# VH-VL binders against o97563, part 6

Target 1, 195 residues: o97563
Amino acid sequence: CSCAPAHPQQHVCHSALAIRAKISSEKVVPASTDPADPQKMIRYEIKQIKMFKGFEKVNDIQYIYTPFDSSLCGVKLEANSQKRYLLTGQILSDGKVFVHLCNYIEPWENLSFLQRESLNHHYHLNCGCQITTCYAVPCTISAPNECLWTDWLLERKLYGYQAQHYVCMKHVDGSCSWYQGRLPLRKEFVDIIQP

## First folded at step 21 (VH-VL)

Design r4
Fold by OpenDDE, look of step 22:
Structure r4 (fold): chain C 195 residues (1-195), chain A 117 residues (1-117), chain B 109 residues (1-109)
Amino acid sequence: as target 1 above (195 residues)
Amino acid sequence: QMQLVQSGPEVKKPGTSVKVSCKASGFTFTSSAVQWVRQARGQRLEWIGWIIVDLGNTNYAQKFQERVTITRDMSTSTAYMELSSLRSEDTAVYYCARYDEGAFDYWGQGTMVTVSS
Amino acid sequence: EIVLTQSPGTLSLSPGERATLSCRASQSVDSYYLAWYQQKPGQAPRLLIYGASSRATGIPDRFSGSGSGTDFTLTISRLEPEDFAVYYCQQYTLSPPYTFGQGTKVEIK
């Protein structure tokens, strides 16, 4: 399983839902009702603590589904523990909530101050901004509503400083730029770094 | 249980400094911010400043800009407020409060600081 | 800085009555960053309402917050004896300072 790197803001924007939850239990279930389909999934029973996105689509989530096999990007969560997760995912056509390794799934205690704040206030309001991952130089802006994400390029980390402490925010003129989370309660923009 | 426990009362002479501690427990300290507020006897709450814990960034009210230093120790989950050049007018109860998800939801019990000659 | 003005300064009511407290801002405040606190003598402030209208954990239903822009209101639907205290509003919308109102004292008539 391989995933394209994405900023946490992108993950939230591209997901149908984002929630904080504990995992109560797990069960292996068939992927479908077709006896000829040998595929399995893991069904996690969860205790939803808070919803950040998806209010209009689902109220209280009791179960989430993931592929059984890691080769199919199945995610392994710790069941029957007090561990809290940020879970992002999709809603399948049959109404099931689906998560996999390519979704932004993180222990709640690992989130930065800005990330926690942004889940409530910033990320979902700035989905009109495009965050472009820089893989090599040159990496240049192609549109005014674009922020260049350089964590991989500069730090060789999937989630570096920008992922932890930056939000791509839209201005009134439609352009976007990085907001540095030094003071999250006001807009404080930084210049876009073009590597 | 989430709580903030502050250090004990202080009696100081004018011109000296006081450093009040605020120890956090029951939540992820590194993902929070802490504000400091004081209140003189019979007076309104007065904002002093705050710190974002994981970054260490601070901002102070203009009134205290030259005399206050707010710090944090992530290893001990403790925030500090140091006020120097103390004056009699600094006599007050000092509170710390944590910020999480849009609210200062937990407050310390307060620390009485008395400045007298 | 944003100045918060609370009114009235003192509100004298009897148990069972409705209390309405006002907090007016000198400029527009993002409701997400408007809070109400209760403070009793000798105690630390206690968060009642955050985000202008969200009750903090453990806060009774009789407390409610409303408002937007420059005008915010804290309502206590039916005063209980333990509700007689001083109430403060705080804003933290813009750059610091995160100012408080001067407080409203709710006292027993």
Scores: ipSAE 0.875, ipTM 0.924, lowest interface PAE 0.5, mean pLDDT 93
Fold by ESMFold2, look of step 22:
Formats: C-alpha cells, sequence, structure tokens
Structure r4 (fold): chain C 195 residues (1-195), chain A 117 residues (1-117), chain B 109 residues (1-109)
C-alpha cells in the first residue's frame, strides 16, 4: 500500500467526509453480495461524536468499511475503547462509508491546537486553494491560489510544521497564502521561497 | 471532571510582582490555549493575554506587553501569569480560561490580587 | 484593535419578559470567534454562546445568539430569576488582542 503525500487540508477537502468518532466493534464481512467474490472487508461500528464535513451526504454514520488485508490498504482501528479518532473517507455508490490507510486518520489526542481549530473552521472553507508539495529546490508558486508545502523538503517527513500548524487560506482577491494568525513565519520557509 | 483551579488571593506592595497559577485537569492540556483576563471592582472584563500551550507562543494586550509574562508547565498542566511593577490600579480579580474548538468554555474561579502600600 | 460596544448599558425587565442585547463591533468579526458570557456577582464569567449562535453545554434553550459582521444579538426569550446578571460579548479572532464589550446589566424592574 503506497500513498501520495497530501497535507491534512487536502485530505479534508478531497474526502467526502471528516468526523470524530469512537470505534465500538469490528466484524469481518464479505466485500459484496456476489457469491463468486472472495474479498473481505472489516466493518467497524462507530459512535460518531462530531462531523466536520459530509452533512450533505450523510447525517449520522453507524458503520465504516475498510479492506480486510493491509496489503490492500486496510486500516486497523482500536475497537471497543474510548479512543477517539479523526476519520476521513469516501462514500461508495451503495452508500457505504469507505476508509483506507491513505486517508487522513489520526488519534484525536495527537492533533495540534491549529489542526483541531482548522477541522472546525478553516480546512473546509479553503478548498479553493491549491497546496503543492515541494520535493526539491527550486520550488516556486506557479499560481496565485497556491501554497507551497515544504515539510518534506525542510524536515524530511510527511507531517511537519506546516501540516501541523498552517492553513492555506483563500483571500477575497482569489489568492492563497499560509495563514497561522499567531505565530511568526519560520526562517527556513522564507529562505526556500526567496532564494 | 474538567476544571481550572487558580492559586489563592494575594496582597502585594506597589513595585513588586505577582504570579498566579491556573492548574488544569480533565482535558488534554497540550492541545489547548489559555487566556488571562482581569476585572477590577465594578469594571468590565479586560483581556491580558494568552498562551498556545503546545508551542508556548504568547500574545499580550499592548497595555501589559512590558509587564506581563504568561508561561506554562507541561508536566503539571499548569499555566502561569506574572505581572510585574505592580500599581494600585492592578488590584483586580484575575481569571484564566481555556480555549478549545471555538470556545473559552472552562474558567478558573478567579484570584484576587490586592496592591496596597 | 476591535472595539465591542454593547447596548443597552442597563436593561430593566420583569421575569417572563424577553431580553434583547446588542453587541456592535468596530470592524467585521468572524462569527466563529464571537462569544457571549453571563457573569453574576462574585463569580467567573460563564460561557453562554459561542460561534455567535451555538449554545454552550448546559445552557437552556431560552438563550439564543444571532448576527454576523459587525452586529450581534443575544436573546433571552423568557427571563427567569437566575438570568438577572451582567452579559458580555467577546471577540477572539486569530489576530489578538481579544476584546470584551463593556457589558449589559439585566436587572429586575
Amino acid sequence: as target 1 above (195 residues)
Amino acid sequence: QMQLVQSGPEVKKPGTSVKVSCKASGFTFTSSAVQWVRQARGQRLEWIGWIIVDLGNTNYAQKFQERVTITRDMSTSTAYMELSSLRSEDTAVYYCARYDEGAFDYWGQGTMVTVSS
Amino acid sequence: EIVLTQSPGTLSLSPGERATLSCRASQSVDSYYLAWYQQKPGQAPRLLIYGASSRATGIPDRFSGSGSGTDFTLTISRLEPEDFAVYYCQQYTLSPPYTFGQGTKVEIK
């Protein structure tokens, strides 16, 4: 299972839903009603605590589905516990909520202050912005609605400082920029975009 | 049970400092922010400043910028507000409140600070 | 800095009456960052409304908030004896400082 890198904002914008939930139980089920199909899924029963995105498609989600095999990007979640998760995923044509390992899935306790705030108020309001991953220099803006995501370049990890603390915000004139509101810009970021 | 418990009343002389504590329990302290607010007798609420707990970044109202320091101790889940160069006009009740998901939903009980010569 | 002006300064009403409190900002405020508090003598402020219109946990249905931009309203549909207090609005946009209105005292007529 391999995943294209995506900023948490991109995950929220590209997912059909984003929720905070507990996992009540799990059950292995057939992937389809076709008796010739040997594929299996895990059906997780969930207790939805809060929905951040997806109100137009579903109201209260009771079940989510993921492939049984981890090689097919199945995801393991801790069932029958008080552990709360941020879950992002898609809604299949038959109405099933589908999640996999490449979605943005985190224990709620691991989210930063700015991520929690942004899930509630910023990510879904700024999906008109483009977030572009920088893998190497030179790395420059190619459109006014673009923010450069430099965590890989600067920190050599998927979810670095920008993933944890920055939101790409759209302004009235249609341009976008990283907005944090309360923190000074890091010098390393400035050095990359202004060589 | 989620709560903020502040340190007890203080009586201070002008020119000295006071440090008020605000101990959190029952919520994830590291993912919150804490504001400090004061209220002199019969007066409006006055914002002093706040701290974003995980990174330790602070912002202060201009009036207090030169005299206030807000800190936290992650191991004890405690925020602190220190006000220096005290004057009689600093006599007030000082409150802390935690921020989470759009709201300052938990407030400390208040700490009376009295500045008199 | 954003100045919040509350009106009226004092609102004298009887139990059972409807109270309407105004908070006007000197510049536009994102409704998500607008809250209302109740404060009784000798007590800390109590959160009533956040996000301009969402009731905090444990707050009765008689409290409601509305408004956007520069004009915000707190409404108490039917005053109860415990509702006679001072009410404050606060804005806490991403860019400090965060500010309070001067308060509206709701008192028994």
Scores: ipSAE 0.645, ipTM 0.822, lowest interface PAE 1.4, mean pLDDT 89

## First folded at step 22 (VH-VL)

Design t2
Fold by OpenDDE, fold request of step 24:
Structure t2 (fold): chain C 195 residues (1-195), chain A 117 residues (1-117), chain B 109 residues (1-109)
Amino acid sequence: as target 1 above (195 residues)
Amino acid sequence: QMQLVQSGPEVKKPGTSVKVSCKASGFTFTSSAVQWVRQARGQRLEWIGWIIVDLGNTNYAQKFQERVTITRDMSTSTAYMELSSLRSEDTAVYYCARYDEGAFDYWGQGTMVTVSS
Amino acid sequence: EIVLTQSPGTLSLSPGERATLSCRASQSVDSYYLAWYQQKPGQAPRLLIYGASSRATGIPDRFSGSGSGTDFTLTISRLEPEDFAVYYCQQYSLSPPYTFGQGTKVEIK
């Protein structure tokens, strides 16, 4: 399974839901009711602790589904554990909550101060901003409401310093720029990277 | 389960320094911030400053800008407040409190600092 | 800095009565970053309300917070004997300092 790297804010904004939850149990289930379909899924029973996004779509999530096979981007979570996860995902047409390896899934204890703050207050308010992953130079903005994410380019990390400690915030004029959240309006302009 | 335990009471002479510790347990210290607040006897709560733990960024009230240093040790989950050039007016109970997800929800038990000649 | 002014300074009431405490800010405060604390003699402050209206864990439902902008209110619907204490509001919406109000003492009549 290969995924396009994305900033946590972008993951949250592009997901139908974002929750903090514990994983109670897991069960292998058929992917469909079609007996001719050999595909399987893992159904996780969860205890939802908090919802950050998706209030209008689902109230209480009891189960989440992921592909059984890692080749299909199935995600393995620790069931029957007190471990808390941040889970982002989608809602399938049949109403099932679906998560996979390309979603932003992280142990809660691994989140930075700003990430925790942003889940509650910043990310969902700034989904009008587009965060573009820089893979090579030059990397330039194409619109004023765009922030360039350079962790992969500069650090070769999926989630580096910028993912952990910056939020792309929308200004009154519709433009966007990187902020360090609680720090008093400290912003960094990363709108172009040259060789 | 989550708690902040502060160091014991201090008796100091004017002009000296005091360093109060605040040890965190039961939560992810590195994902939090810690503020320090003091309260003289019969007086209001007074904000001293705070630190964002994972970055180490600090901000202080103007009143304490030149005398206070707030630090943290992530390896021991401990925050510190050092106040120098102590004067009698610094006699107070000093509190630490953790910040997480928009609230200062857990407070230390307080540390009495007495400054007297 | 944002100055928080609490009123009244002292509120004398009997158990069972309704208590209404005010916290006014010198400028607009993001309600997400307005908190109320209770403090009893010899004890550390205890968080009651955060985000102006969210009750902290373990806080009885007789405590409620409301308000936005510059005017915030803490309400104790029916005072219990253990509710007689000093109450503080704090804002941390903008740049530091994260100021406190001067407190309101709720005392028994």
Scores: ipSAE 0.893, ipTM 0.937, lowest interface PAE 0.5, mean pLDDT 94
Fold by OpenDDE, fold request of step 24:
Structure t2 (fold): chain C 195 residues (1-195), chain A 117 residues (1-117), chain B 109 residues (1-109)
Amino acid sequence: as target 1 above (195 residues)
Amino acid sequence: QMQLVQSGPEVKKPGTSVKVSCKASGFTFTSSAVQWVRQARGQRLEWIGWIIVDLGNTNYAQKFQERVTITRDMSTSTAYMELSSLRSEDTAVYYCARYDEGAFDYWGQGTMVTVSS
Amino acid sequence: EIVLTQSPGTLSLSPGERATLSCRASQSVDSYYLAWYQQKPGQAPRLLIYGASSRATGIPDRFSGSGSGTDFTLTISRLEPEDFAVYYCQQYSLSPPYTFGQGTKVEIK
């Protein structure tokens, strides 16, 4: 399984739902009712603590589904623990909540101050911004409503300083730029055109 | 359970400094912010300043801008408020409170600081 | 800075009565960043309402918050004996300082 890295804000914006939850139990279930289909799923029973996105689509989520195999981007979560997760995912046509490794899934205690704040008040308000991952230089914006995410480029890791402490904010004129939530609204990053 | 435990009462002379501590437990300190508020006897709550723990960014009320320093130690989950050039008017109970997800929901028990000649 | 003015200064009521407390801001405040606290003598403030209208954990249903812009209200639908205290509003918008109102004392008539 391979995923294209995305900023947490993009993950939230592109997901049908975002919740904080505990994992109560897990069970291996068939992927379908077709006996000819040998594929399996893991069904997690969850205790939903808070919903940040998806109110209009689903209420209280009891189960989430993920592929059994890691090769199919199945997610392994710790069941029967007090561990809280931020879960983002999609809702399948049959109403099942589906999560995989390419979704933004993070232990709640690992989230930064700004990320917690943004889940409640910033991310969903700025989904009109496009956050583009910079893999190499040059990395430049193609539109005014675009922010460049440089954690991979600068830190060689998926989620670095920018993912933890910045939000791509949309301005009145439709342009976007990186800001820290409770700091003065100023542009913090510039386009990277040279190493 | 989530709680903030503050250091004990202080008696100080004018012109000296006081440093009050606020130790957090039961929650992820690094993902929070902490504000400091004081209250003189029979008076209203007065905002002093706050700190975002993971970044260490601070903001102070203008009244205290030149005399207050708010810091945090993430390794001990402790926030600090230091007030210098103390005067009698600084006699008050000082409170810390944690911020998470849009609210200052847990407060310390308060620290009485008395400034007298 | 944003100045919060609470009214009335003192509210004298009997148990069982409805209490309505006002908090007016000198500038518009994002409702997400408006809170109400209760404080009893010798105690630290206790969060009642955050986000202008959300009850904090463990807060009874008789407490409710409403309002937007510059006018906010805390309502106690039916006063209990333990509700007689001083109440403060606070705003903590994106730009500090995060100011308090001067407080409203709810006392027994």
Scores: ipSAE 0.886, ipTM 0.934, lowest interface PAE 0.5, mean pLDDT 94
Fold by OpenDDE, look of step 23:
Structure t2 (fold): chain C 195 residues (1-195), chain A 117 residues (1-117), chain B 109 residues (1-109)
Amino acid sequence: as target 1 above (195 residues)
Amino acid sequence: QMQLVQSGPEVKKPGTSVKVSCKASGFTFTSSAVQWVRQARGQRLEWIGWIIVDLGNTNYAQKFQERVTITRDMSTSTAYMELSSLRSEDTAVYYCARYDEGAFDYWGQGTMVTVSS
Amino acid sequence: EIVLTQSPGTLSLSPGERATLSCRASQSVDSYYLAWYQQKPGQAPRLLIYGASSRATGIPDRFSGSGSGTDFTLTISRLEPEDFAVYYCQQYSLSPPYTFGQGTKVEIK
């Protein structure tokens, strides 16, 4: 399984839902009702704590599904624990909530102050911005509604300082720029030096 | 059980400094912010300042900018408020409160600071 | 800074009556960052309402918050004996300071 790196804001924006939940139990189930289909899924029973996105599509989620095999990007969650997760995912055509390894899935305790704030107040309001991952130099925006994400380039890690403490926000004129969460209610422009 | 436990009462002389601690437990301290508020006897709540724990960024009310320092120790999940050049008018109960998802939902029990000659 | 003015200063009522408390801001406040607290003598403030209208965990449903812009209201539908206390509103919608109202004392008639 290989995933394209994405900023947490992009993960939230591109997902059908975002929730905070505990995992109650897990069960291996058939992927379909077709006996000829040997594929398996893991069905997690969850206790939803809070929904940040997806209100219009689903209410209280009881089960989430992921591929059984890691080769198919199946995700392993700790069941029967008090561990809370931020879960992002999609809704399948049959109404099942689906998550995989390429979704933004993170223990709640690992989220930064800004990330927690942004789930409630910032990310969903700024999905009109494109966060572009910088893989090499030079790295430039192709449109004014883009923010350059340089965590991988500068820190060689998937979720660095920008992922934890920056939000790409849309201005009135349609352009986007990074805001750092030094103070949750003060929007400060961050001048990022072009790589 | 989420809670904030503050240090004990203080008696100080004018011109000295006081440092009050606020120890957090039951939640992820590093993902929170902490505000400090004081209340003189029979008076309204007065905002002093706050700190974002993971970044260490602070902001103070103008009244206290020259005398107050708010810090945190993430290893011990403790926030601190130090007030210098103490005056009799600083006599009050000082509270810490944690911020999470739009709310200051848990408060310390308060620390009485008495400034007298 | 944003000034919060609460009214009335004192509200004298009997158990079972409805209490309506007002908090007016000097400028518009984002409802997400408006809170109400209850404080009893010798105790720390207790969060009642956050986001202008959301009840904190463990808060009875007789407490409700409403409002937007510059006008916010805390309502206690039926006063219980334990509800007689001082109530404060706080805003933190803009840059600091995150100011409090001067408080409303709900006392027994």
Scores: ipSAE 0.877, ipTM 0.929, lowest interface PAE 0.5, mean pLDDT 93
Fold by ESMFold2, fold request of step 24:
Structure t2 (fold): chain C 195 residues (1-195), chain A 117 residues (1-117), chain B 109 residues (1-109)
Amino acid sequence: as target 1 above (195 residues)
Amino acid sequence: QMQLVQSGPEVKKPGTSVKVSCKASGFTFTSSAVQWVRQARGQRLEWIGWIIVDLGNTNYAQKFQERVTITRDMSTSTAYMELSSLRSEDTAVYYCARYDEGAFDYWGQGTMVTVSS
Amino acid sequence: EIVLTQSPGTLSLSPGERATLSCRASQSVDSYYLAWYQQKPGQAPRLLIYGASSRATGIPDRFSGSGSGTDFTLTISRLEPEDFAVYYCQQYSLSPPYTFGQGTKVEIK
C-alpha cells in the first residue's frame, strides 16, 4: 500500500468524515452483496465520541469498513480497548463509511494542542487554502492562497513540525499563511531558501 | 477525578515575587493550555495570561507583561505563574484554568496572595 | 484588545423568573471563543456555556446561550435559589489578550 503525502488539514478537507471514536469489535464480511465478488472487508463496530466533520451526511456512525487485505490498504485498529482514535474517511455509494491506511488515522492521545483545536474549529474552515508539498529546493509560493508544506524537505518526515503544529489559515484579504499556536498570523514564514 | 490543585496562600512584602503552582491530574496535560486569572476582594475577574503546554507559547495581558512569567513542567503536569515587583494592588485570589477543545472547563481552587508591609 | 461590556450590572429577580444577561463586544468575536461563567462568593468560576451556546457538562438545561458577532446573551429560563450569583462572559479569540466582562450580579428581589 502506497500513499501520496497530505497534511492533516488536507486529509480533513478531502474526507467526508472526521470523528473521534473507540473500536468495540471487528468482523470479516463480504465487500459486496454479489456472491461472485471474492473481496472481503473488516467491519469495525465503533462508539462515536465526537464528530468534527460529516454532519450533513450522517449523525451517529456505528460501523466503519476497511479492506481485509493490507496490500489493498486495509487498516488494523485495536478493538475492545479504551483507545480513542481520530478517524477520517469516506462514504461509499451504498452508505458504508470507508477508511484505509492512506486516511489520517491517529490515536487521540498523539494529537497536539493545535491539531485538537483545528479539528474542532480550523481545518474545515480553511479548505479554501492550498497546501503544496515541497520535495526539493527551489520551492516558492506561486499563489496568494498557498502554504508550502516543508516537513519532508526540512525534517525528512511525513508528519513533521508543520503537520503537528501549523494550520494554513485564510486571511481577510483572501491570502493564506501558516498559523502556529495562537501566535500572530504571518505571511513571511513560508519563504524558504537553500541553506 | 479530573482536577487542578493550586499551591497554598502566600503573604508577601511589596517589591518581592510570588510563584503560584497549578498541578493537573486526571487529564492529558501536554495537549492542553492553562490560563491564569485573578480577582481582588469584591472585584471582577482579571485575565493575566496563559500558556500552551506542548509548545510553551505564552501570552500576557499588557498590564502584566513586564512582571509576569508563566511556565510549565510537563514531567509533573504543573503550570506556574510568577509575579514580580509586588504591590498592594496585587492582593487577590489567583486562579488557574485549563483549556481543552474550545472551553476552560476545569478551574483550580484559587490561591490567596496578600501583599502587605 | 476586545472589550466586553455586560448589562445590566445588577438583576434583582425572584425565584422562578426568567433572567436575561447581555455581553456586548467592542468588535466581532467568533462565537467559538465566547464563554459564560457563574461565580458564587468564595468559589472559583464555574463554566456554564462555551462556544456561545453549548452547555458545559453537568449544567442544567435552564441555562442557554445565544448570539454572534458583537451581541451575546445568557438566559436562565426559570431561576432557582442556587442561581443567585455573579455571571461573567469571556472571549479568547485568536488575537490575545483574552478578556472578561465586568460581570452581572443576579440577586434575589
Scores: ipSAE 0.764, ipTM 0.881, lowest interface PAE 1.0, mean pLDDT 89

